# Designs tried in a protein design chat: VH-VL binders against o27280. Part 201

Target 1, 266 residues: o27280
Amino acid sequence: MDSMNVPEVLEIKRIVEESESVKTFIFSWDFRREVRPGQFVMVWDFRDEKPMSVSLIDPVRSEIGISIRRVGEFTDRVHGLSEGDLLGIRGPYGRGFELMGRDILLVGGGIGMAPLAALADEATARGMRVDALVAARTADELLFLDRLEAAGVNISTCTDDGSCGFKGFAHERLLTLEENHDMAAVCGPEPMMFQVMRILDERDVPAQLSLERYMKCAVGICGQCCLDDTGFRVCAEGPVFWSQELSRVREFGRYRRDPAGRRVPW

## First folded at step 10 (VH-VL)

Design F9 (framework fv_azirkitug)
Fold by ESMFold2-Fast, scan of step 10:
Structure F9 (fold): chain C 266 residues (1-266), chain A 121 residues (1-121), chain B 107 residues (1-107)
Amino acid sequence: as target 1 above (266 residues)
Amino acid sequence: EVQLVESGGGLVQPGGSLKLSCAASGFTFRTYDMYWVRQASGKGLEWVARIRSKSNNYATYYADAVKGRFTISRDDSKNMVYLQMNSLKTEDTAVYYCVRESYYEGYFDVWGQGTLVTVSS
Amino acid sequence: ETVVTQSPATLSLSPGERATLSCRASQSVGSYLHWFQQKPGQAPRLLIHDASNRATRVPARFSGSGSGTDFTLTISSLEPEDFATYFCQQWESFPLTFGQGTKLEIK
């Protein structure tokens, strides 16, 4: 009976619609189970379990929030739920973000802003200066701007189509920003994270990156998260990794493996 | 702006040794994998050695033709790459290029001008 | 090891003509094939990386295509400075291997 390995059935206290495709589900939480930004929980709809990042950590209200993007059958079912309905929650799991220094850069793409929104809350509570670069395909897919503004975060936006802020990708916008930071945290599509990591590495800014595919490794499902470079397999507990750890993995942001085990570009 | 400049080539007798140097400038040297590629007169290009960036713990790799005889190394404080060449053979006669890999993207984007190594009596 | 073979060894053309250079790999290299130009007495210059991506400052007349084992470099209309030797190179597996080159000669 480990509290982290037994699902607790919790009532959905509140639902926030973040966009047409993203909702945040808010639950009362007993903070005797510590939760850190960057950690995830297993969400159980009494049929299937999926890992979801924690996007809100509010010990004053005794609440956590879990942001879920609608991308398939499980998430469609969860999106159909209402306040008062029940979900099973197991966790938290995984390695959370570490904070250091006086100023931090957050770079988030799409739903990757979810764990970074929780991190922004903690960083501002510590008195850090927080700059956030929020990227999405279109303006209506930019997430958590109101939460970041309320927390006192300095926000830059970019959209692929130019509908809000800089027209282009996160890494292109980052190249026009000349501010030095003590650290960075990055979460989004792997190709975007790879380009951002490259720029931060050249600026000698230590970065932590959050990878969804490594959430299963943290709960003991290891086969799919092991990657090779020069014949060595790297399997580390995620989902948060330092950029130095990821730069050793040739496949990060460049390749994936097909069902035959062959290297295929993203 | 970005440049690689090789030095240390010359004439050496079979069985002899030479140390090649490559001076890098105009980029954050420590973050890039560096390579040596050679070319014999009128012939094709042949990969010789690789040394990885600081974040990859300076791992080294060699072509079978030179393994055990050549050693690649780097000094990030001086922005230098080296190739120590021992037990040289006439087949090692070539122009040696210091080459940079694009940032973990798997292609050669910057080449030095090359330095000639001649192994003969 | 993956062997890459270029053809033809020599191609004789006149300025203004279209050049088509071939590169074949002994096993699939996906899209991890790169093209270089080399002029006498000079280092190789990157032209195309990852089969079809033109490198910075490379003229639009240069294009690359192909995937798997068969690749092509095309120069749409030859300029005098294009007469050089061209090499293809695979980056799918170590050891890294280069083709033997195609020499473009003035007819």
Scores: ipSAE 0.005, ipTM 0.470, lowest interface PAE 12.6, mean pLDDT 85

Design G1 (framework fv_bamlanivimab)
Fold by ESMFold2-Fast, scan of step 10:
Structure G1 (fold): chain C 266 residues (1-266), chain A 119 residues (1-119), chain B 107 residues (1-107)
Amino acid sequence: as target 1 above (266 residues)
Amino acid sequence: QVQLVQSGAEVKKPGSSVKVSCKASGGTFRSYAISWVRQAPGQGLEWMGRIIPRFGKANYAQKFQGRVTITADKSTSTAYMELSSLRSEDTAVYYCARDDQYEGYFDPWGQGTAVTVSS
Amino acid sequence: DIQMTQSPSSLSASVGDRVTITCRASQSISSYLSWYQQKPGKAPKLLIYAASSLQSGVPSRFSGSGSGTDFTLTITSLQPEDFATYYCQQSYDTPLTFGQGTKVEIK
C-alpha cells in the first residue's frame, strides 16, 4: 500500500537502554497501519536505512518500539541520538507471528529476543502460558529479562560462559526441558535456530522462526533475501516462517551470504 | 522478588556531605534502574535522580544538579546517593527504589534513611 | 517540569465508604501515571501503574482510570488498613514528578 512504502519522519519519544549495546527507541504510531509481532520496519537516519524488528506494540498508547544493537556505522549513529531527535520509518513489512493454542515456547538468542518480546506481550494479553528460553554469550548480553518477568513469563536462561543459568547453548538447554507446548517461536543466530527447529520438529511442536538476514530492500527488490532451496525471499515472504517451510532449505543454519552474495559459514 | 536495604540514619552539620547506600538482593536481574526520592517531614515525595548500574549512567533533577552524585557498585549490587553542601532544608527521609524504565513506576522501595541536618 | 495536582488534599471517610481521589497533569502524559499508598513511618507502596493496571497483590477494591491530563483513583469499599496518604506520579518525562498527596483520614 502507498502509506507502507512512504517513509514518515517520526520524533524519538523515549529511549530505553536494554544493555551496553542495545537500546529501544519508542515512537508515536498511527495504528491505521496495523503492526503485528514479527514484522519489521525500515529505519532511515537520512543517510542510510536498515531493517529493524518491532519489539514493542502498544495500541492503547499509540506507540511502537524498535530495538537496535550497536554493531556498525549506521547503528552507532542511531545510538548517538536523543529523545526529540528524528528518524524516518517506513513499513511495517513482512509476515508476522501467528498464535495458536494455550501455551507457547519462545526461544531467543541475543537481539532475536526483540521480536519475541512483542510476541510475549500479545500472548500474555491473550491469556496464554508463556515459557521463554533466553540465550546469550554472557549474562550481560541477555535481553528483556525484566520485561518478560513483568509480563508473567516463565524464564529459563543459558549462557555460553555459564555466567547466568544453564552453561551451554540454547538447544542443549532445550533438550533438558520436557514440557509440552502447543507452538513455539524462535529468533536468534541462524545456527541456534536450526538446532532448535530440529528438536521441536522431533517433538511435533509447530514452530515459527524469524529470519533476520541481510536485506538490501524491504519489498524483495534484490536477491540477497533469497533462500537457496525454495527461492522464497525473506523480506517478501518472511521474515517469519513455519518450521515445515524451512525443513527443505539447505542454506538454513549452515551458511549465510555476505553483502557481495558469497557463501560464508556460520 | 527484589528487596532494597538502605544504610542507617545520619545526623549531619550544615555544609557537610552525606552518602546513603542501597543494597539490592533477592532476584535482581541485570536490567534494572535505581531512583532516589526524598521526603521532608510532613511533605510530599521529590525525585532526585536515577542510575542504571549496568551502564554506569546517572541522571539528576535540575534542582539537585551539582550537589547530588548517584553511583553504583555492581560487584556488591549497591547504589549510593551522595548529597553535598547540606543545609537544614535537606532534612528528609531518603528512599531508593527500583525504577521500571518502560513504565517509570517505583517498586520495590527501600525502607528509607533519615538524614537530619542540624547544628 | 510536569506539575501534578491532587484533589482533595485531605478527606475524612468511614469504613465501607467509596473514596475518589483526582490527579491532574499540567500537560498530557498519555497513561504514564502511577498511584502509591504511604502509611506513617513506611515507604510508599505501588498500587496502580499505567493509569489503570492493578499491581499484583493489591486488593481489587482499588482501581484507576483516566488518560491525558485527568486521572482518578477509586477505593470502592474503604477498609481500616486504607487510611493513608495517596500520591500520583507521572513518568511521561523527566524529572519524574509526584502530586502533593491526599490524606485519607478516619471520620
Scores: ipSAE 0.147, ipTM 0.647, lowest interface PAE 6.4, mean pLDDT 85

Design G10 (framework fv_bamlanivimab)
Fold by ESMFold2-Fast, scan of step 10:
Structure G10 (fold): chain C 266 residues (1-266), chain A 119 residues (1-119), chain B 107 residues (1-107)
Amino acid sequence: as target 1 above (266 residues)
Amino acid sequence: QVQLVQSGAEVKKPGSSVKVSCKASGGTFRSYAISWVRQAPGQGLEWMGRIIPRFGKANYAQKFQGRVTITADKSTSTAYMELSSLRSEDTAVYYCARDDQYEGYFDPWGQGTAVTVSS
Amino acid sequence: DIQMTQSPSSLSASVGDRVTITCRASQSISDYLSWYQQKPGKAPKLLIYAASSLQSGVPSRFSGSGSGTDFTLTITSLQPEDFATYYCQQSYDTPRTFGQGTKVEIK
């Protein structure tokens, strides 16, 4: 039907306000173009284009949702839009999560809960038991708690400042949770994901981690999307990677790349 | 489980204003909207507006725009609905209800606040 | 605004009867439709959301169906506690709007 490289202009059908800085934009979607949890779309405001994870996938209603955090010029403009306004959407792109087993763990930090919310919907629809560890700096930045609760997910929370749930970081909270999961899916700040991955590896729980790195190229050919040792292109080969793949990348959890390709510590 | 408890019945004169409170307990006050719905004696349900307490963002039905003000106090987990320039046709039971942002259904509901406007 | 029209406005029924109430939207609302039960002097109670999803704790004799503009609430074996007024509500757009209500009375 539509080329993946040509944006389709879609009307914003509904806007859900997830937090002071995060909104979910809901669009009608033709599911002849398949979308899976963990995949990206490129969102075009007719000036700039940015990758955004799909946070809601509803084939019954023929809708997708895209959750966007307000962090800069592009996202400020998009947050100023109203229901009925238009955005360009192309994709989906990238490798999505794969569900395995019967009991799964989701570990999300901040906006990283967005692709995990879509995954939670699919897992619970399949009859899987889902435990979610939702982490943020403060209580106001915890996302999707009501949606996860409505889906039947078992929720644990932690905040850096102790304003909700466990006081501390996601990996510290994870050490207090049960170890009996068939797989895990992780998305959030890279240092958090690195620490979580190490714990899951020690527990022999296979983990999938989603990287939302800087992307310069809409067609998937981009040097800035490459991981140091592997040459993986996040937009083409990711964004979801198994922990075995990421354990071979010396950069993961330690450095990031700026637009010039220089290493910047976390 | 979230519970909503409203302030008590009010008798008001025409031209005055009324402010009804709705206190949330249990669940998280931050992640949902609170809608206000009224019901005149023997009549159906009429939506007045909503607020997302986390940001203080309110939206109103056009019929009530300019007369209704919906606010929230996050520190006390309380939403308020103030209706000004009261007339006899404003005599009704006023309900607050948790408004699910994704589905848009209302659950739970407050017990209701009877407002009687009499001369 | 989206107008919601219920049919009938009232009906009389006996315990054990199958009762059907319809609701029509003035434009397509997909499945963004909820049904509520209200007893005299009480707040409305959510029965069904997303046109057909039964709310936790609601008896299985209640069911909903429909999509687009036409929706139905069915009570398969009416019980004494089911004599009440029933409302449909759309959540597709703002303002949120309700049907005028259907009163289910004892025959």
Scores: ipSAE 0.069, ipTM 0.634, lowest interface PAE 7.0, mean pLDDT 86

Design G11 (framework fv_bamlanivimab)
Fold by ESMFold2-Fast, scan of step 10:
Structure G11 (fold): chain C 266 residues (1-266), chain A 119 residues (1-119), chain B 107 residues (1-107)
Amino acid sequence: as target 1 above (266 residues)
Amino acid sequence: QVQLVQSGAEVKKPGSSVKVSCKASGGTFRSYAISWVRQAPGQGLEWMGRIIPRFGKANYAQKFQGRVTITADKSTSTAYMELSSLRSEDTAVYYCARDDQYEGYFDPWGQGTAVTVSS
Amino acid sequence: DIQMTQSPSSLSASVGDRVTITCRASQSIDSYLSWYQQKPGKAPKLLIYAASSLQSGVPSRFSGSGSGTDFTLTITSLQPEDFATYYCQQSYDTPRTFGQGTKVEIK
């Protein structure tokens, strides 16, 4: 049993409030254990353990950040913690994003911007040109805009209600933008990712998409480790997948599964 | 509003180096990229490189590889451009400018620093 | 590197004239193009960004158009203070590159 399979109890060093519903928890981290954008950790509050994407990777300060949206009992308890409190962290797990070319497009929806913010930091630090399409229901739910701005990212915003930027959905905004990118990285609600993927495929832009619902599969917890119709090795290859593989998956963007494995429409 | 103020004129001998400063006031220095652009007498504008102070990472034009170093000191809100192995062809006015991180335009500009390289 | 070429390199005009300056990129830069005005002994001044967006405080007689590779700066009804050198600049990629400049001179 290596140390990655046992939770390490870490002190919450800092908490950044990203929005009314999202906080980033920052921990000291020994970077002899490599962490890459797109990977996740298991967060343990000494009652339950949940997978969370790494949203900040700072080897200079020896810190990682984990961004958590308040959506249920576990996340409500974690949001109630303060600097100095303890959480169990194990990982990192999963396959991270791969950077290629000189110009990249990030398309994020809601909390899906968390792993993309870490990717933006790495890409910008490497001298790449980064364009980000940041989507949310309302202006108040747009995440990481100040951080992306500070990183030198060219930002387009999109809100369902039109309160900031383009009025409409991410894929509708993407249709109005000229395509000039060597690759794209996409993370957000699965229906959004499906629509974005099909547009990028038509434009011959290779894309990587992060399927957060399969993070448990990457650590062997999920019993449904093969995607419908493909036999794809989700536990070995996820949560980040190339668009070419996902184009063949019938369930992607169309339905999800309940705890009993039954199909539930989006 | 952001204002950029540069150091004063310099006269240098061939083979020496020069370090020009650019001090920002107003706004958040960390949120901007700073570009350096030079202009030789009677010539056009030539981009040398940029830095994003928050990350301390700089990008340079290939022509200046190995001779230019761009740095930033966040505590004093100051960016620096150091050019080494000076030649007479490096005689120019050197400008710093805020490089807008959303659109990539340059505004505001520093007033310019005249660097003369002569024997 | 993306090469920016301006046309003409210089032109002579009278107050009240309509002046057009063209800028061509060696590859598509979408709308990541800015126009600057420079007077002798002064730093450049931003006029237009994102190909067609007028910077605050710049007179409405200045306008920009174009996308992709071909861009135009237009000055309607030229004023005495408009005699200057004009530069286009792309911000699509690094290195940032400028056109060679267009000098607008008194006829």
Scores: ipSAE 0.000, ipTM 0.380, lowest interface PAE 13.7, mean pLDDT 84

Design G12 (framework fv_bamlanivimab)
Fold by ESMFold2-Fast, scan of step 10:
Structure G12 (fold): chain C 266 residues (1-266), chain A 119 residues (1-119), chain B 107 residues (1-107)
Amino acid sequence: as target 1 above (266 residues)
Amino acid sequence: QVQLVQSGAEVKKPGSSVKVSCKASGGTFRSYAISWVRQAPGQGLEWMGRIIPRFGKANYAQKFQGRVTITADKSTSTAYMELSSLRSEDTAVYYCARDDQYEGYFDPWGQGTAVTVSS
Amino acid sequence: DIQMTQSPSSLSASVGDRVTITCRASQSISNYLSWYQQKPGKAPKLLIYAASSLQSGVPSRFSGSGSGTDFTLTITSLQPEDFATYYCQQSYDTPRTFGQGTKVEIK
C-alpha cells in the first residue's frame, strides 16, 4: 500500500463557479505525487467516495483543481461546502493523456471539458497549437471557455439548441472544421465520443478518449475488469484509451452495463 | 473583446437608494464574473462584491451586506449594483470590472459612475 | 480580511529613473497579486497579474516580483505618461482587497 491509496484530508482553498451545476475546488498539492491531465482522484466527503477528474494542475502555486457537476446526493453535498471546509482526496489514479506532434484537437462535451482543460494547459505550455471544440446542450452548459481563451486556445463551440456557436452535435460541427491535426483528445458522453472517434479515424487522426464509467475500475473497485471483445484490463489501462483500441470494443458507444451486468442501450 | 459601459452620474438624497448598471458589449457574453469597486474622492479602491451574470450568483463584502444588492439580466448582458440607505460617505465613483475567476484580476473596467449624496 | 499595505504613499521621480513600489499582505497570498495604474479621472488599468505576469499591451519597462507576503512593482526608465497612482490587489481570498495606493509624481 503506497501513499496514493491513503486519503489525505485537505482544505478547500478556493472555489470557482464554472456554471449553475459545475464548481472547481482548488487544493494545495504536494507534487511529489505527480499528477497528469486525464488522471482522476477519489473525493471523500466522510460518508461517500466518488471519482473526479483533475481539471487544473498548477505546480507553480502547488495546487490542483477538481471539477464537480451537481447530479446526485454526493455531489449536492459537496456543492454545499465553502472555502475552508475539508475533503478527503486520494490518488491520482489512471492513465493520463499522452501528447505527440505539434497540433492537437480537443473535443469535449459537458463536464468532459474538465480533464481537457488541464490537457490544454499542458499542450500550450509545450508550444503546441491547440484547437478546442466545446460542446454542450445549451450556452449555459459550455465550460472553461474563459480559461481556454486565456491559454491562447482556438475555440469552436456548438450547442444542441443553437444558443451559442454551431447549432447541432459535436460530430456535426467537427465535419465542418479543419481536417488535419497530429492528434486529438476526446471526453464527453459516450455516444458523442463514438461518433467523433469514427470521423477522426476516417481522417487518420490518432485520438485518445477518456471513458468516465471506467474510473472505478482503475482503483480496483470492480476487480479485474475487461473491455468487451478485447480483454484489456481497464484497471491497468484506463480511463484514457487510444481510438485504435476502442474501435475493437463492441460495447463502446452502443450500450453500457447495469450492476447485474445486463446491457442497457444509450 | 468585451467592453463594459456604465450608466450616467447620479445625485441622491441621504436615505435614498441608487442603482447603477453595467452593460457588457462587444465580444462573447461568457461565464465570467463582474465585480463592483468604489472610490471616494481622493481615496483608494474598495471592493463591494461580484456576480457571475450567466447564472446570477453574487458575493458581497461584509461591510456592505444588507445594503448592497448585485443582480444581472442575462438577456441584456447587464449587471446592476443597488446601494440602499445612502449616506454622504457613499459619495464615490462606482466601477464595474470583469473579474477573472481563476486569477482574480480586473480587466476590462467600466468607465465609472459618479454618485453624489448631498448633505 | 487580508490587509494590503503599500510603500511609499507617494514619490517624485525624473524621466529615465527607476521606480520601485512595494506591497505587503497581512498573510500569505501565494502569487495571487495584481498591479493597477490609475490616471486622474480614469478607471484603473491592469498592468501585472499573478505577481509577475505582464498584461498584453503593457510596456516591458513594467515588471512585478514577489510571493507570499512581500511584492514589488518596478518601472524602469520612467516616462511622462507613467504619472499615476499605482495599486496592488490580492485575489487569494474574499473580500478582494487593495493597497492604499502609491502616487508617482514626475519632476
Scores: ipSAE 0.454, ipTM 0.755, lowest interface PAE 3.7, mean pLDDT 87

Design G13 (framework fv_bamlanivimab)
Fold by ESMFold2-Fast, scan of step 10:
Formats: C-alpha cells, sequence, structure tokens
Structure G13 (fold): chain C 266 residues (1-266), chain A 119 residues (1-119), chain B 107 residues (1-107)
C-alpha cells in the first residue's frame, strides 16, 4: 500500500458556501504529492468515503479545495461540518486535464464546474485566453462566477428556466457561439456532455470531458467505473477522456450504472 | 454597484439591547457573507461575527458569544446584528460589510450605525 | 487569536513622500492579508487583498508585499487625499483580526 492509498486526516481550514447545495472545503496540502485539475480524491468522514473532484489548487498557499454538492446521507453529514473539523483525504487519483494552444473553451453544468474552476486557474496562469459557458437549471445553481470573473475569464451563462443569461441548454447556447478554440474541456451531466461533444467534433475542436460519475473503484467496486465498449476504468484511465476516446463508447450519454452494476437509463 | 445601507443611530441604557439592520441591494447575499465590525471612539476595528445569509450560518468572535446574535431575512435582503446586556464599553460605530468567502476581505461597507450607551 | 501589530502607530509625512507601513502577524497567515484606508467619519475602504492584489479603482501608487508573518503597505508618492488611518486585517483564521491602525498625518 503506497502513501496515496492511506488517508491523511486533515483539518478543514475554510468553508466557502457556493450555493444552497454546494460548499467548497479547503485544506492545507503537501504539494510533494502533486495534484492536477481534473483529478479527484477520496473523502472520508470516518464512516463512509466518496470520490470528490478537486476544485481549487493553490501551490503558493499550499492549499486544495474540494467542492461537494449535498445529494445524500454522506454529503449531508459533511455539509454539517465546521472550520476546524477533520476529514480523511486520500489520493489524488485519475488522469487530469491536458492544456494545449492559446485558447480554451470550458463548458460546465452544475457541480461539473468544480474541476473546470481549477482548470481555469491553471489556464489563465499559463496566459491562455479562457471562455467559459456555465450552465445550470436555475440562476441559483450557477457556480464559481465570481471566481471566474476574478481570474479574467470571459463568461457566458445559460439556465434551463431562463433566470440568468440564455434560456436553454448548454449545447443550444454553444450553437450561438461561433468563435474557434484550440481546445475545450467539458464537465457536467452526461447527456449535456454528449451533445456538446458532437458540436465540438463538428467544429474540429479537440475536447476533453470529465466523467463525474459515482465511482467506487478505488475502494473495491471496479465495475461501477468500467465503460461499456472499451473496458476503460474511470479511476485508472479517467475521469478525463478525449472526445475521440468517448465517441467509441456505447454507454456514454445513454445509460449509467447503479451501485450493483446494473444499467439505468438517464 | 452593490450597496449596504444601515439603520440610524441609537441611544440606549445599560442592560438594554440594540438591533442594527443592514440592507443589501443587488446580489450581495448570493456569493458573499456579511460581517459585523465595530469601532469605539478613537479606537481600532473589532470583528464581531459574520453570517452567510442564504444558508443562515453564523459564527462569532468568542468575546461576543452569548451576547451577540446575527441573523438575516432573505425576503428583504437584510442582515441584523443584535447585541444584548449593553455596557458603556459597547459605545461604538457598528459596520456591516460584504465578506469575500475565499479571501476574507471586506468590501463594500455600510455607512455605519452609531450606538451610544449612557449610564 | 491571531494578533496583528502595525508599525508605526502614527507618522508625519509631506505630499510626494514615500510612505511605508508594516504589519506583523503573531503566526503565519500565508498571504491572507488585506489593507484598508479610513478617513474621519467614514467607513473603511479596501485597498489591497491577498497581501499584494490591488483592488479595482485604487490608485497604482498603493502596493502591498509580504507573506507569512511580515507585510508592508507602500504609498510611493503621497497625495493630499492619502492622509488617513490605515489598517491591516488577517483572514487566515477566525476570529478575523485587525492591526491597531497607522495614522498618516500632515508634517
Amino acid sequence: as target 1 above (266 residues)
Amino acid sequence: QVQLVQSGAEVKKPGSSVKVSCKASGGTFRSYAISWVRQAPGQGLEWMGRIIPRFGKANYAQKFQGRVTITADKSTSTAYMELSSLRSEDTAVYYCARDDQYEGYFDPWGQGTAVTVSS
Amino acid sequence: DIQMTQSPSSLSASVGDRVTITCRASQSISSYLSWYQQKPGKAPKLLIYAASSLQSGVPSRFSGSGSGTDFTLTITSLQPEDFATYYCQQSYDYPRTFGQGTKVEIK
């Protein structure tokens, strides 16, 4: 068992309330254990552990942030914690995003903006031009807008209900944006990512997509993160995949798997 | 762009309570916390506590725990700071300020509310 | 609690002078340090956050530096509107704490 598979008990240094349902937990981090945007960690509350994407990476301050949406028993308990409380963290795991070229388009839906916020920081630090399309069901669920603005990102928003920006889905908004990019990064619900991927492929924009599925691979249920046609293990080969890789996966955008490995339609 | 407007000056007797309001215009309550900071005549700045209005989560400086209560009313975009068991030493200007959750700086500030406790 | 100590407590300066104010934290606060300007009868105004980031709309003659325990605010060419009291503030931990203030007065 190597050092990254043993949980380190870390103190919650700060908690940022992103929305009614999302909080970012910030920890001191030893950057001798490298973390890249797109990677995830296992968060342990001393009862259960769950995979969470890293949403803030700050080697100057020696800090990482983990953004968690309240969706069930584990996340309800974690949301009840305060600054000074302890959590176990192990990792990082998975393949992170790769940056290339002069400009990047970020397309994020809901909590999928979490890994993209970390990527935006890295891209702007490298001098890239960053455009972000931030999508959510309602204005209250749009995440990281203030952080993206502070970083100098050009922001477009869309909401299903029209409460902020374009009324409609991310892929519908993307069709109205014609500027070309050297690359794109996409994270959100799989049906959204599938539609966005098709448009970017038509435009010949190489895209990386992050599969923010519930994963148990790192703790012993590897079938939960296995992609149908290719046998890819999300925790070992993902969660970030190039669009060319995902175009060959029959499962992507069509169905998911429950904790027992059974197919469930979106 | 964003403004914080506080209630008017108060004169109180020792042992009474005071409740100061801070009304926000715009999206202050969406992305930020509201902190309360006081300043006694000719003295420096002292942080009392903060609230995240959307969530209702408040935390306080230990010196004021049990005597200060910070609340928010989302429907009126108003935060409140109530200080009980007033003493002459509580005479001060009380400020509310938008509190950046990532960096912890305060901007913008309300205009301040003068509270005088006479004996 | 983290104690913030400013130096000097007051100084006299002339228009055009370079003014330096220091702030020391009782423990390391990384770069979680902000500087404020306060004029008599008014609320404080944010000048600098994250130790060195200039707030939008603040003149470039203001600059901040430092990390850990020692921080500096510099005004390179003092203007008449800069005569005020300056405060540092740490946001590393709760409670949030301020320095005692530095009053910049006309010489």
Scores: ipSAE 0.556, ipTM 0.786, lowest interface PAE 2.3, mean pLDDT 87

